# VH-VL binders against Protein AF-9 homolog (yaf9): the designs that were tried, part 22

Target 1, 217 residues: Protein AF-9 homolog (yaf9), of Schizosaccharomyces pombe (q10319)
Amino acid sequence: MAPNTRVSKCQISRPILVGNDAKPLTKEEKEKAPTDHTHTWRIFVEGVDGEDISKWVRKVVFKLHDTYNNPTRTIESPPFEVIETGWGEFDIMVRIFFAPEAHEKALTFYHHLKLHPYGPRMEEMKASGGLVESVQYEEIVFNEPFEYTYKLLSQNPIGDGHGLAVESEPDHPFSQQLEQDEADKLDFAIQEVKKTIEMYKQQVQSLQGQKSSTPVE
Short names: E, the ipSAE of ESMFold2; O, the ipSAE of OpenDDE; V2, 0.75 times the mean of E and O plus 0.25 times the DockQ between their complexes.

## First folded at step 5 (VH-VL; framework fv_retifanlimab)

Design c6 (from b3 with heavy chain Q103V; at its last look DockQ between E and O 0.02; V2 from the best seeds 0.00; counts 0 for: pae O 4.0 > 2, placed apart)
Fold by OpenDDE, look of step 5:
Structure c6 (fold): chain C 217 residues (1-217), chain A 123 residues (1-123), chain B 111 residues (1-111)
Amino acid sequence: as target 1 above (217 residues)
Amino acid sequence: QVQLVQSGAEVKKPGASVKVSCKASGYTFTSYYMNWVRQAPGQGLEWIGVINPSGGSTWLDQKFKDRVTITVDKSTSTAYMELSSLRSEDTAVYYCARSGYRVKSGPDYFDYWGQGTLVTVSS
Amino acid sequence: EIVLTQSPATLSLSPGERATLSCRASQSVDYSGYDYMNWFQQKPGQPPKLLIHDASNRATGVPSRFSGSGSGTDFTLTISSLEPEDFAVYFCQQYSDWPYTFGGGTKVEIK
C-alpha cells in the first residue's frame, strides 16, 4: 500500500484541550518578575483525559503578545506549554503541527489568555490567590486522512469525538461561549452571596455583643 | 477619541420606569465594562452596577438588585440602564462610565464618563 | 462593602495654598502591589474627571500639582498650589471589590 494513500470518504476527529491557568504572583515572585507583572500563567495544549498527543502532534507554536521577548515559542515535546508572567490578557495564537507521518497541514487556534476567569474582581481570588483556569475543547478533524493517521487516531477513541462549538449559533445555542457566560453569572452570584454572608456574620456578632452587655438583673 | 454619549433628560412620575442609554464610540465596546453611577442633587456619587458587554453579565449593587436592569446592544455599541418603580429619591443625574480590567483590557479605572442624564421623578 | 470616609468635608483655602485631602477605607484596597483607589474632580454640571488612579498615578492631562499617595486603607490627594480652576469637589473611589464605592467627597472652596 502506497505510504501516502488516503482513506477516501472517511473522517476522523480527535479532541484536544487548549487552555491556560493563572495565579497571582506572590510577593517574592513579584520581586523577581518584570515591573508591573502581576500573574504567572501557563498556556497549554493537552489531550483529553490525559491522552498523549505527542503521537500525532509534532510541535506546538505559541504566539504571545509582542511585548514579550521572543513572542514566538516553539514546543517540540510534551508538555506542550509555555509558562510566563504578565499583567494582561491577550489572544494567543496556537498552531499545532502534526507528525510528519500524518501529512496534514497545521491547524491554528486562538486562545484568549485569562488571568481572571470571572468578572473584574473576585474576592475569593484575592483572598486565596487561587488558580484560574480557562480551558477550551477543540476538535481536530482530518478529512480523508492518510492510512497512517487513520489507524493511529482510530485507536483508543476518547470521548464522543465532538466538542462544543466555540460560539453559539442560532440553531445551536450550546457553546463554549454560552458556558463561559453562565460561568460569569455564577461568579457574580457567588460574590454576592459571600457579601451577604459577611453581612449576616457581622449582624450576628453585633447581636451577641449586645446580649453580653445586658446586665442580668 | 473615546466618547460616551447619553440620552437626554427624563421627567417621570413615581412608579414609572426610565431607560437611559449610553452610546460608546472610539474604542472596542466589548473590551471594556460599562458602569452606571448616579448622583442626587447636591449629593455624592453612588455606584449602581456594571455590565460586561461581551457576554452581558452584570453585577448590581444590592440596593438596586430588584429595580435596575443593565443591558447592551453590541450592534450599536450602546449600554442601557433601566430603573423601574421610580421614587422621588431616584431623582439624580445618571452617568455611564467606562472601566477596563487591568489583566484583560488594560486600565481598570473609570477613565471616561458620559455627560450625564438627569432623571427627575416628580408627582 | 468597603466604606470610604473623606475628610474634611469642606476645605476653605486661597489660591496658591496647599490642599491635602484624606480618604480612609474600611478595609484594604491593596491587591498584588496595587492600590485600587481613584480620585476624581467634579465641577458643577459636569461629570467626574479622573485625576489619580491606582492611588498615585496621574491620569493623562492632569497637571503635576495633583498627586496621590497612600496605601492599604489611607490615601491622600494633594494639590501643591491651588489654582482658581481647582476649586471643586473631590471624590475618592475604590475599585478593589464589589460593590464599587465612593467617598462622600471633599469640597475645596475659596476662602
Scores: ipSAE 0.022, ipTM 0.543, lowest interface PAE 4.0, mean pLDDT 86
Fold by ESMFold2, look of step 5:
Structure c6 (fold): chain C 217 residues (1-217), chain A 123 residues (1-123), chain B 111 residues (1-111)
Amino acid sequence: as target 1 above (217 residues)
Amino acid sequence: QVQLVQSGAEVKKPGASVKVSCKASGYTFTSYYMNWVRQAPGQGLEWIGVINPSGGSTWLDQKFKDRVTITVDKSTSTAYMELSSLRSEDTAVYYCARSGYRVKSGPDYFDYWGQGTLVTVSS
Amino acid sequence: EIVLTQSPATLSLSPGERATLSCRASQSVDYSGYDYMNWFQQKPGQPPKLLIHDASNRATGVPSRFSGSGSGTDFTLTISSLEPEDFAVYFCQQYSDWPYTFGGGTKVEIK
């Protein structure tokens, strides 16, 4: 039975990525998909830099367009994702549930599923053969967590252990450490997104190179 | 003081569209979701959908998805709901209501409501 | 979707009497000690007003004669001693799962 004691004057944060990727169906995939579907896509909630968020995330619920079979999808173990095919862009509600022992209310996020090249990177996505990503960085903050949650998060810090604060004051040593931890998390998230983008670029380039190496008779 | 002020009553013919506004004050507009709920005369309440004012993402009940558009204007702290292809069964009072912080702890229930906007659809 | 069934539909009482309103959910609205069930009061010509959030917590400014109880699928709103201003319609509402849904209401009226 977990103790009913909060750690006062404590704020712990953890970054996550919420988003989707998508690409046009290949010929083989279209043969197995409904006739009017044009894309495969994946909606997800992930940790940053390989962090195993299942240590503090119990489940993620994705509410899809009502035309999908069982549109409320409950994912109770990593990877916290749903993979589907479709033709249209729509809103997905994403609700993150924590371990019951944490006694934290669920958090709700909204994500507009992107299938088609868009925004400032539209031409880059078109050049990659229609590979699309729409990913947001989000910060989950635990204010005065129960001892169970405090222990769990303290054992899994980000960076050099900078993700823990016991008391926060503007001129307190831990307050300065917390400020540095937030800056480190942001820089880390930016680098992780850049790495993911470069990985996808390389995958597309490899596929394009393979196609161009087959002469047409 | 938190306040949600809605636009005035509308009378419309079947097939027309209506756009209801909800102006927020007394709090940081982009820190709360904005919901739309309706109540037909003598009926219960029906949730229509929700918008995150920060990025504009929305989720709509399937019943309304092909006819409802929810938007915001961050510069005026105003949410809008537009319902198209009106039918007589759309006659109702339409409410805006705020809920929960998007990514942080705080109220995640409907704690403040607008005064309601009566939309009457008659031929 | 989660269906909320309120009973009774109408409750005819006198000022000073105790009112007991029930709301039953078609599936549990509980998670981790939080019941995602709210109660609203609505008077004629007015928007709903939040009374109780998360099953048992009175909203700001709500008199102590209002109390909420229950868990899981069965919830109760109690008004310990009715005042003249308490004669209204009361709705339960869940936000555990999408779409968010409301009960059909209980009208508390003067006998």
Scores: ipSAE 0.338, ipTM 0.635, lowest interface PAE 3.2, mean pLDDT 82
ESMFold2 (binder alone), look of step 5: mean pLDDT 90; pTM 0.919

Design c7 (from b1 with heavy chain G55R; at its last look DockQ between E and O 0.30; V2 from the best seeds 0.00; counts 0 for: pae E 4.8 > 2)
Fold by OpenDDE, look of step 5:
Structure c7 (fold): chain C 217 residues (1-217), chain A 123 residues (1-123), chain B 111 residues (1-111)
Amino acid sequence: as target 1 above (217 residues)
Amino acid sequence: QVQLVQSGAEVKKPGASVKVSCKASGYTFTSYYMNWVRQAPGQGLEWIGVINPSRGSTWLDQKFKDRVTITVDKSTSTAYMELSSLRSEDTAVYYCARSGYVQKSGGDYFDYWGQGTLVTVSS
Amino acid sequence: EIVLTQSPATLSLSPGERATLSCRASQSVEYSGYSYMNWFQQKPGQPPKLLIHDASNRATGVPSRFSGSGSGTDFTLTISSLEPEDFAVYFCQQYSDWPYTFGGGTKVEIK
């Protein structure tokens, strides 16, 4: 079989996790961190159910906020993760490069780094100093993959091939429900930010109106 | 047929904000990235940023991080770019451009473009 | 950021002639045999149109007279025989690194 032949009219997919976790810095950690930093966080790319993705992933590039030293982080071996400290949420570019033998183009994801809890348990989570997790289930799809890629990814299929379960199970926490919950949390966060922005706009307007009413004696 | 239809031309004063819309049709809106690019008169093209319509996650050029917000309305398959604190140098045609499947290997090249929206910033 | 330099700035040619446009990147835009370089055509009052993606692949509907070549840092767009409708500005664009960047453009005009 010619090593560089594509499998025509074939599609193969593999699940992957892109996400982050975060927690507040301890007192001891704060002493070692920059003065304004409040959280430690980790961005990661992982296989589902502990799959070793290094068989088909060569490296992962994380593009952090420009305020970080060396904002471009290249990870060439597992674990494909970056650990940092910070104070603000921001978007991270995640580019996955595949094994050279696969002859597949890199794939890009964008992940919003979540540091703070949102939703109905927000106050409880804040009080407990609990771990915040924001994980996305992604399915990488290869159209007409090369024979090498097809053979490699056809080995040891994860799950029963029916996709993401509707409900989370103890051994399989990732589900459609979890995805929806995460989406809802994001929406809630966005709404809160919008409200905050509107509040500040109103305050600015109020202050401007007061300045215009002071008679120039 | 894939179509990206943008909102009409805008004239703004310095310090104001502008919000440009891009309505997508002819494909699954949430399956592709949406980019924003601008072009000043007689000048080259400048990439502003990108959004994943499914997740709402964005990436912006550092130059725009403090002034640009990119959002989407999935229900109407519309992407938005808001630019605040407008300056004269922000005068440009702004384009939305689709790029690549979100979950498919193949590359992030801009295969479809909106018609452009002229934003003029003048005192 | 990756800087793309296009040359020449202006190319004056007649219909039927061969056009050769150059794009040089400040760093390599290649990985694992793929070049993350695209070419666009832009006419006055219109958005850019994708011509070539990944250095050498013609986009759908693009005539065969357009071809792309190159690797690493040096790329070329060739129009084998210019048609009247080909007189326009051409841009190269890289998507190897963020931010994505465009070249300054080459104007192909009628001699």
Scores: ipSAE 0.700, ipTM 0.855, lowest interface PAE 0.8, mean pLDDT 89
Fold by ESMFold2, look of step 5:
Structure c7 (fold): chain C 217 residues (1-217), chain A 123 residues (1-123), chain B 111 residues (1-111)
Amino acid sequence: as target 1 above (217 residues)
Amino acid sequence: QVQLVQSGAEVKKPGASVKVSCKASGYTFTSYYMNWVRQAPGQGLEWIGVINPSRGSTWLDQKFKDRVTITVDKSTSTAYMELSSLRSEDTAVYYCARSGYVQKSGGDYFDYWGQGTLVTVSS
Amino acid sequence: EIVLTQSPATLSLSPGERATLSCRASQSVEYSGYSYMNWFQQKPGQPPKLLIHDASNRATGVPSRFSGSGSGTDFTLTISSLEPEDFAVYFCQQYSDWPYTFGGGTKVEIK
């Protein structure tokens, strides 16, 4: 049979989102949660614009703080997420495992769980009842993938050319031009996430307006 | 080429703090994880934690929970580790070590190490 | 936490002899054909030096007399013919799970 070889001078990328959202517990939720818990939160790995990443991601492992029961959480099918309650912010290790047939090493991300409003949108988060989102765009880069991986990723192109194969220089593991290109992609993805958040905010405001409309007397 | 140069040895009393620096050169500082590892005299190696210099995100071994802070200064390509509430058992050589790429698939192994910083905690 | 047990603790040999060092993990450190196990050499007063990454791949500049093998939980570092500069302490290290951990070391010393 034909050998399974790497595709030379090839680089393919795939965008993902790694992050968390959180909100304060409602009174009803607090009655069911441990007494000292204040928030519910969700840590996740997902595709951009709802893309199904399970075609090339086999599983995601989330390592939580030791105070959680079974703190190493293995999620083997979408949605790749963990939902919990808690009171404190801590670092979560996120490891993405690829399909075994791809013969690619797992890739690790570190995420600081955010529960409390922060950053330049802090006042907006407070106004929304403490809904907090902390999401980073990551672009996973495969250098000289095996033919199976190349075929799998090439059959699933995404968006406006994200994840297309490009020429790579594998004996120079990182270049300044490639760094700038990835930074530019990150800036674009952040703006897309902001647009998505604004869309949902408008939907929520429309629902609130429909329920809260009061004619003047 | 790649070089990690750490600050000099320090002698501290119990309860004090120490901040060790690690200046990187010969590579793009923000492209690789930076780790801190310590070794007590005559003992094995103990991993303390890691930082993504580009994003500032960290992971710290729970053994050091509220006593360790790892930071970077991108403008000087320098990583820092601060250990507070020092105890005699914190006497060790502290190393910085570069590891895997922050945004590319690949291995995560400590290919370049600093020369080490001896921190002595004595009464 | 994954515990790495190295044996022997001390290996007394002469230059020119073969050294065989063992490292056993408390659970598998393998996924998808990759073993998340590295080997380091450390001489007195020096930082560790990477020898072997991912069980069997020699790091840049490491002489061919060093080789690594093994998978799953059982790993071996072999030095085919000891040179005077090879008398040092050798550590295995796993990065399969957090925290990353090191073995207790094998000291290779002059008989």
Scores: ipSAE 0.257, ipTM 0.659, lowest interface PAE 4.8, mean pLDDT 82
ESMFold2 (binder alone), look of step 5: mean pLDDT 92; pTM 0.939

Design c8 (from b1 with heavy chain N35H V50I; at its last look DockQ between E and O 0.15; V2 from the best seeds 0.00; counts 0 for: pae E 4.5 > 2, placed apart)
Fold by OpenDDE, look of step 5:
Structure c8 (fold): chain C 217 residues (1-217), chain A 123 residues (1-123), chain B 111 residues (1-111)
Amino acid sequence: as target 1 above (217 residues)
Amino acid sequence: QVQLVQSGAEVKKPGASVKVSCKASGYTFTSYYMHWVRQAPGQGLEWIGIINPSGGSTWLDQKFKDRVTITVDKSTSTAYMELSSLRSEDTAVYYCARSGYVQKSGGDYFDYWGQGTLVTVSS
Amino acid sequence: EIVLTQSPATLSLSPGERATLSCRASQSVEYSGYSYMNWFQQKPGQPPKLLIHDASNRATGVPSRFSGSGSGTDFTLTISSLEPEDFAVYFCQQYSDWPYTFGGGTKVEIK
């Protein structure tokens, strides 16, 4: 079979994880880090259930915030991750390039780097020295892949092909429930920000009202 | 049929803020990226930023990072672009445009556009 | 950022003539055999319309008289025989690197 033949009317998919973890710097780490940095964090692209994605992923490019030295990080071998220190949350562009033999275009993902815990367990997480995790489940779909890609990805099917499990298991933490929990956390965070904005608006209005009531003697 | 319908024209003073909306229909809103692009009168096109409606993650051009906020409301399938501290040079037609996931949700190119929203900044 | 230079700025032609539009990138927009270059048509008062994606793929519903070619840094949009409705502004756009950028456009006008 000619290595450059597409498998017609076939579709194959593979799950991946795109996400980050973060932890506050220890006292020792803080001494070595820039003065304003408060957290260490890791952005990563991983296979599901320990899959070695390096068989079909050639490299991953992470684009960090422009304040970082060399904000474009190219990782060409596993683990596909970047470890840094910082103080603020920001969005990271994640571009996955596939093996040349796959003849597939690169995919782009966007991940919001999460450093702080949000939601009802925020205080508990802070007290525990709180590893923050923010992970997204993504499914990569190849339409009419080349025979190479089709053969490679058909050899080790992950799961039953039906997507995320409904509930998390110890060996499979990623589930629909986890996604919902993350969504709920995000919604909670958004609401808190809105409340904060409203509070400041009210303060500004109050200050403006006080200024107008001072009689110009 | 895929449609992107934007809010109406805006006239603002310098220093003010404007929020433009883009309502999507005819496809799964969270399965595609949404971009914002602007075009000054008689000028070329300028990419502003992108949002993933599924997670809310954004990427903005450095030029706009301090003044632009892109958001989505999944319940209404609507994307928003807010531009603050408006200047005369911000006078432009603002477009939302859809792009997909390669081999998943169409192409990673701008296949559908909103009709555009004229934002005029004048003293 | 990747700068895209389009030439000519204006192209004056008659219906039935062949139009050749050029787009040059300041750096290569090609990777693994894919060119991350698109072409758009824009008419007055309308948003851009996708014509060509990935340098040479015609978008759905685009007439066969439109074709794209090129690789690396040099790209061409060709209209084999101009129709009256083809008189418009054409933009190239790259998405190889951030930020996404557009060319300055070529205006195809009636002679």
Scores: ipSAE 0.383, ipTM 0.740, lowest interface PAE 1.6, mean pLDDT 87
Fold by ESMFold2, look of step 5:
Structure c8 (fold): chain C 217 residues (1-217), chain A 123 residues (1-123), chain B 111 residues (1-111)
Amino acid sequence: as target 1 above (217 residues)
Amino acid sequence: QVQLVQSGAEVKKPGASVKVSCKASGYTFTSYYMHWVRQAPGQGLEWIGIINPSGGSTWLDQKFKDRVTITVDKSTSTAYMELSSLRSEDTAVYYCARSGYVQKSGGDYFDYWGQGTLVTVSS
Amino acid sequence: EIVLTQSPATLSLSPGERATLSCRASQSVEYSGYSYMNWFQQKPGQPPKLLIHDASNRATGVPSRFSGSGSGTDFTLTISSLEPEDFAVYFCQQYSDWPYTFGGGTKVEIK
C-alpha cells in the first residue's frame, strides 16, 4: 500500500531528550540497596513536550558500567529508561533503534551520568535534597525518509515549529563532515546553550510533581 | 586539516609506567571522542578505551581497568594514556584515534589516527 | 565480547588478480539492514586506514576496486584487481557493542 520510495531533497527532524536524574537514597532505601550504594538514578530517552516516541523508536539499548550485572539493558517499549542504584558517575552508551519501516541506522549517544550537584545550579540542587538532573536536547535528522515515515512525522508535528524542515538538497554522507567542521563547532555551542535551557525547564517540571499543565500540539 | 601527533617511542623496564600523548589539531578537540588502540608486533589490534574530552569521562576495556588512565588537557588539545605496572606483553605500538561528534549522533568510525607510539618493555 | 574471525590468514596473489577476504562475527552485528562492521588497511610502519564502513560503504578517497559486502555475521572485502600498493594487512572491526573488537587480519602478499 504505502510506497517504498524515499522522499527526495527532504529532511525532517525530531527533538528528543537524553539524560538522567538522580537523588540520594533515603535511610529506608539504603537498607534495601547494596551496602556501597548512595543514590538512585534513572537514565532515559524521552520525547519533547510529552511526545510518545515509540511510534518511530523501536527500542533503546543502555550500556552501563561493567560492574553492573547484565550491563547491556534493552528497553523495547516506553518508558525507555533504566532505573538503578549506585555510587559512581560514568558514561552510558545510549543507542536508539528505529522502527524497521524507517530503514534508518541506529544512532548512538554517550551520556555522562550525574549523581552529585554540579554547575550553575549546584546550590539549588543541594537545597532540594540533592535532586540532580542532567539532560541533553538532541535533534534526530531523517534524511530523505521513506514516504511512510515522512507522512508519519510530518502529519504529527510537535509544538512551537520544532521538528519540520524541507531542504532543496539533503546531504548527510560521512565524508562531508570535514567540509562542515566549522558548522559543527557552532552547532556544538548552540546545543550546549539549548541543553542548559532544557535542564532548567525540566527542573521546574520535575519539582511540580504532577502531570504537565503545558499544552502540546 | 585534521592531524593527531603522538609522543616519541619509549623504552621501559617491567613494573614502570608510561604516558603517551596525542596532540590534536585542525578541529575542535572537545567535539570528538578519542580512543586508544594498541598493536603488539606482528599482531592484530586491541581496543583500550574511549574518552569524552568535553567532560573527561572514560570507558575502558575491563582487562585494562586497573592499569590504564586516559586523560585530556583541553587547553593544549592533547589526550594522554598512562599504562602502569608494565609487563613484557605490553610491548606494542599505541595509537590514538578520533571518532564521532560528542553530544551528536554520528558514525563511530576511526577516521583519523595518530602515527603510533612504540612502547618497548624489556629488562 | 564479539569475536571476529578472518580467513584466510594469508592470501598470496599477483597484481591484477582478484582478492576475497572473509570476516565472521561470533554474533550478529546487524540491525534493520545496517551492519556495524568496518574494514581497515594497514601497511608496515603505518597506522590503520579506514577503507569500508558499515559493511559496504567506501570511505572517502578509497578506490572503486575496493568493495565490501555481507550482513549479519558474515562479511567480505573484495579487491577486484590488485594494484602493487594493495599488498598489505586487512582488518575487520565491529562497533555494534563495547568493547570494540578487531579481526586477526588477512595479509595480502605478492606471489
Scores: ipSAE 0.237, ipTM 0.628, lowest interface PAE 4.5, mean pLDDT 80
ESMFold2 (binder alone), look of step 5: mean pLDDT 90; pTM 0.920

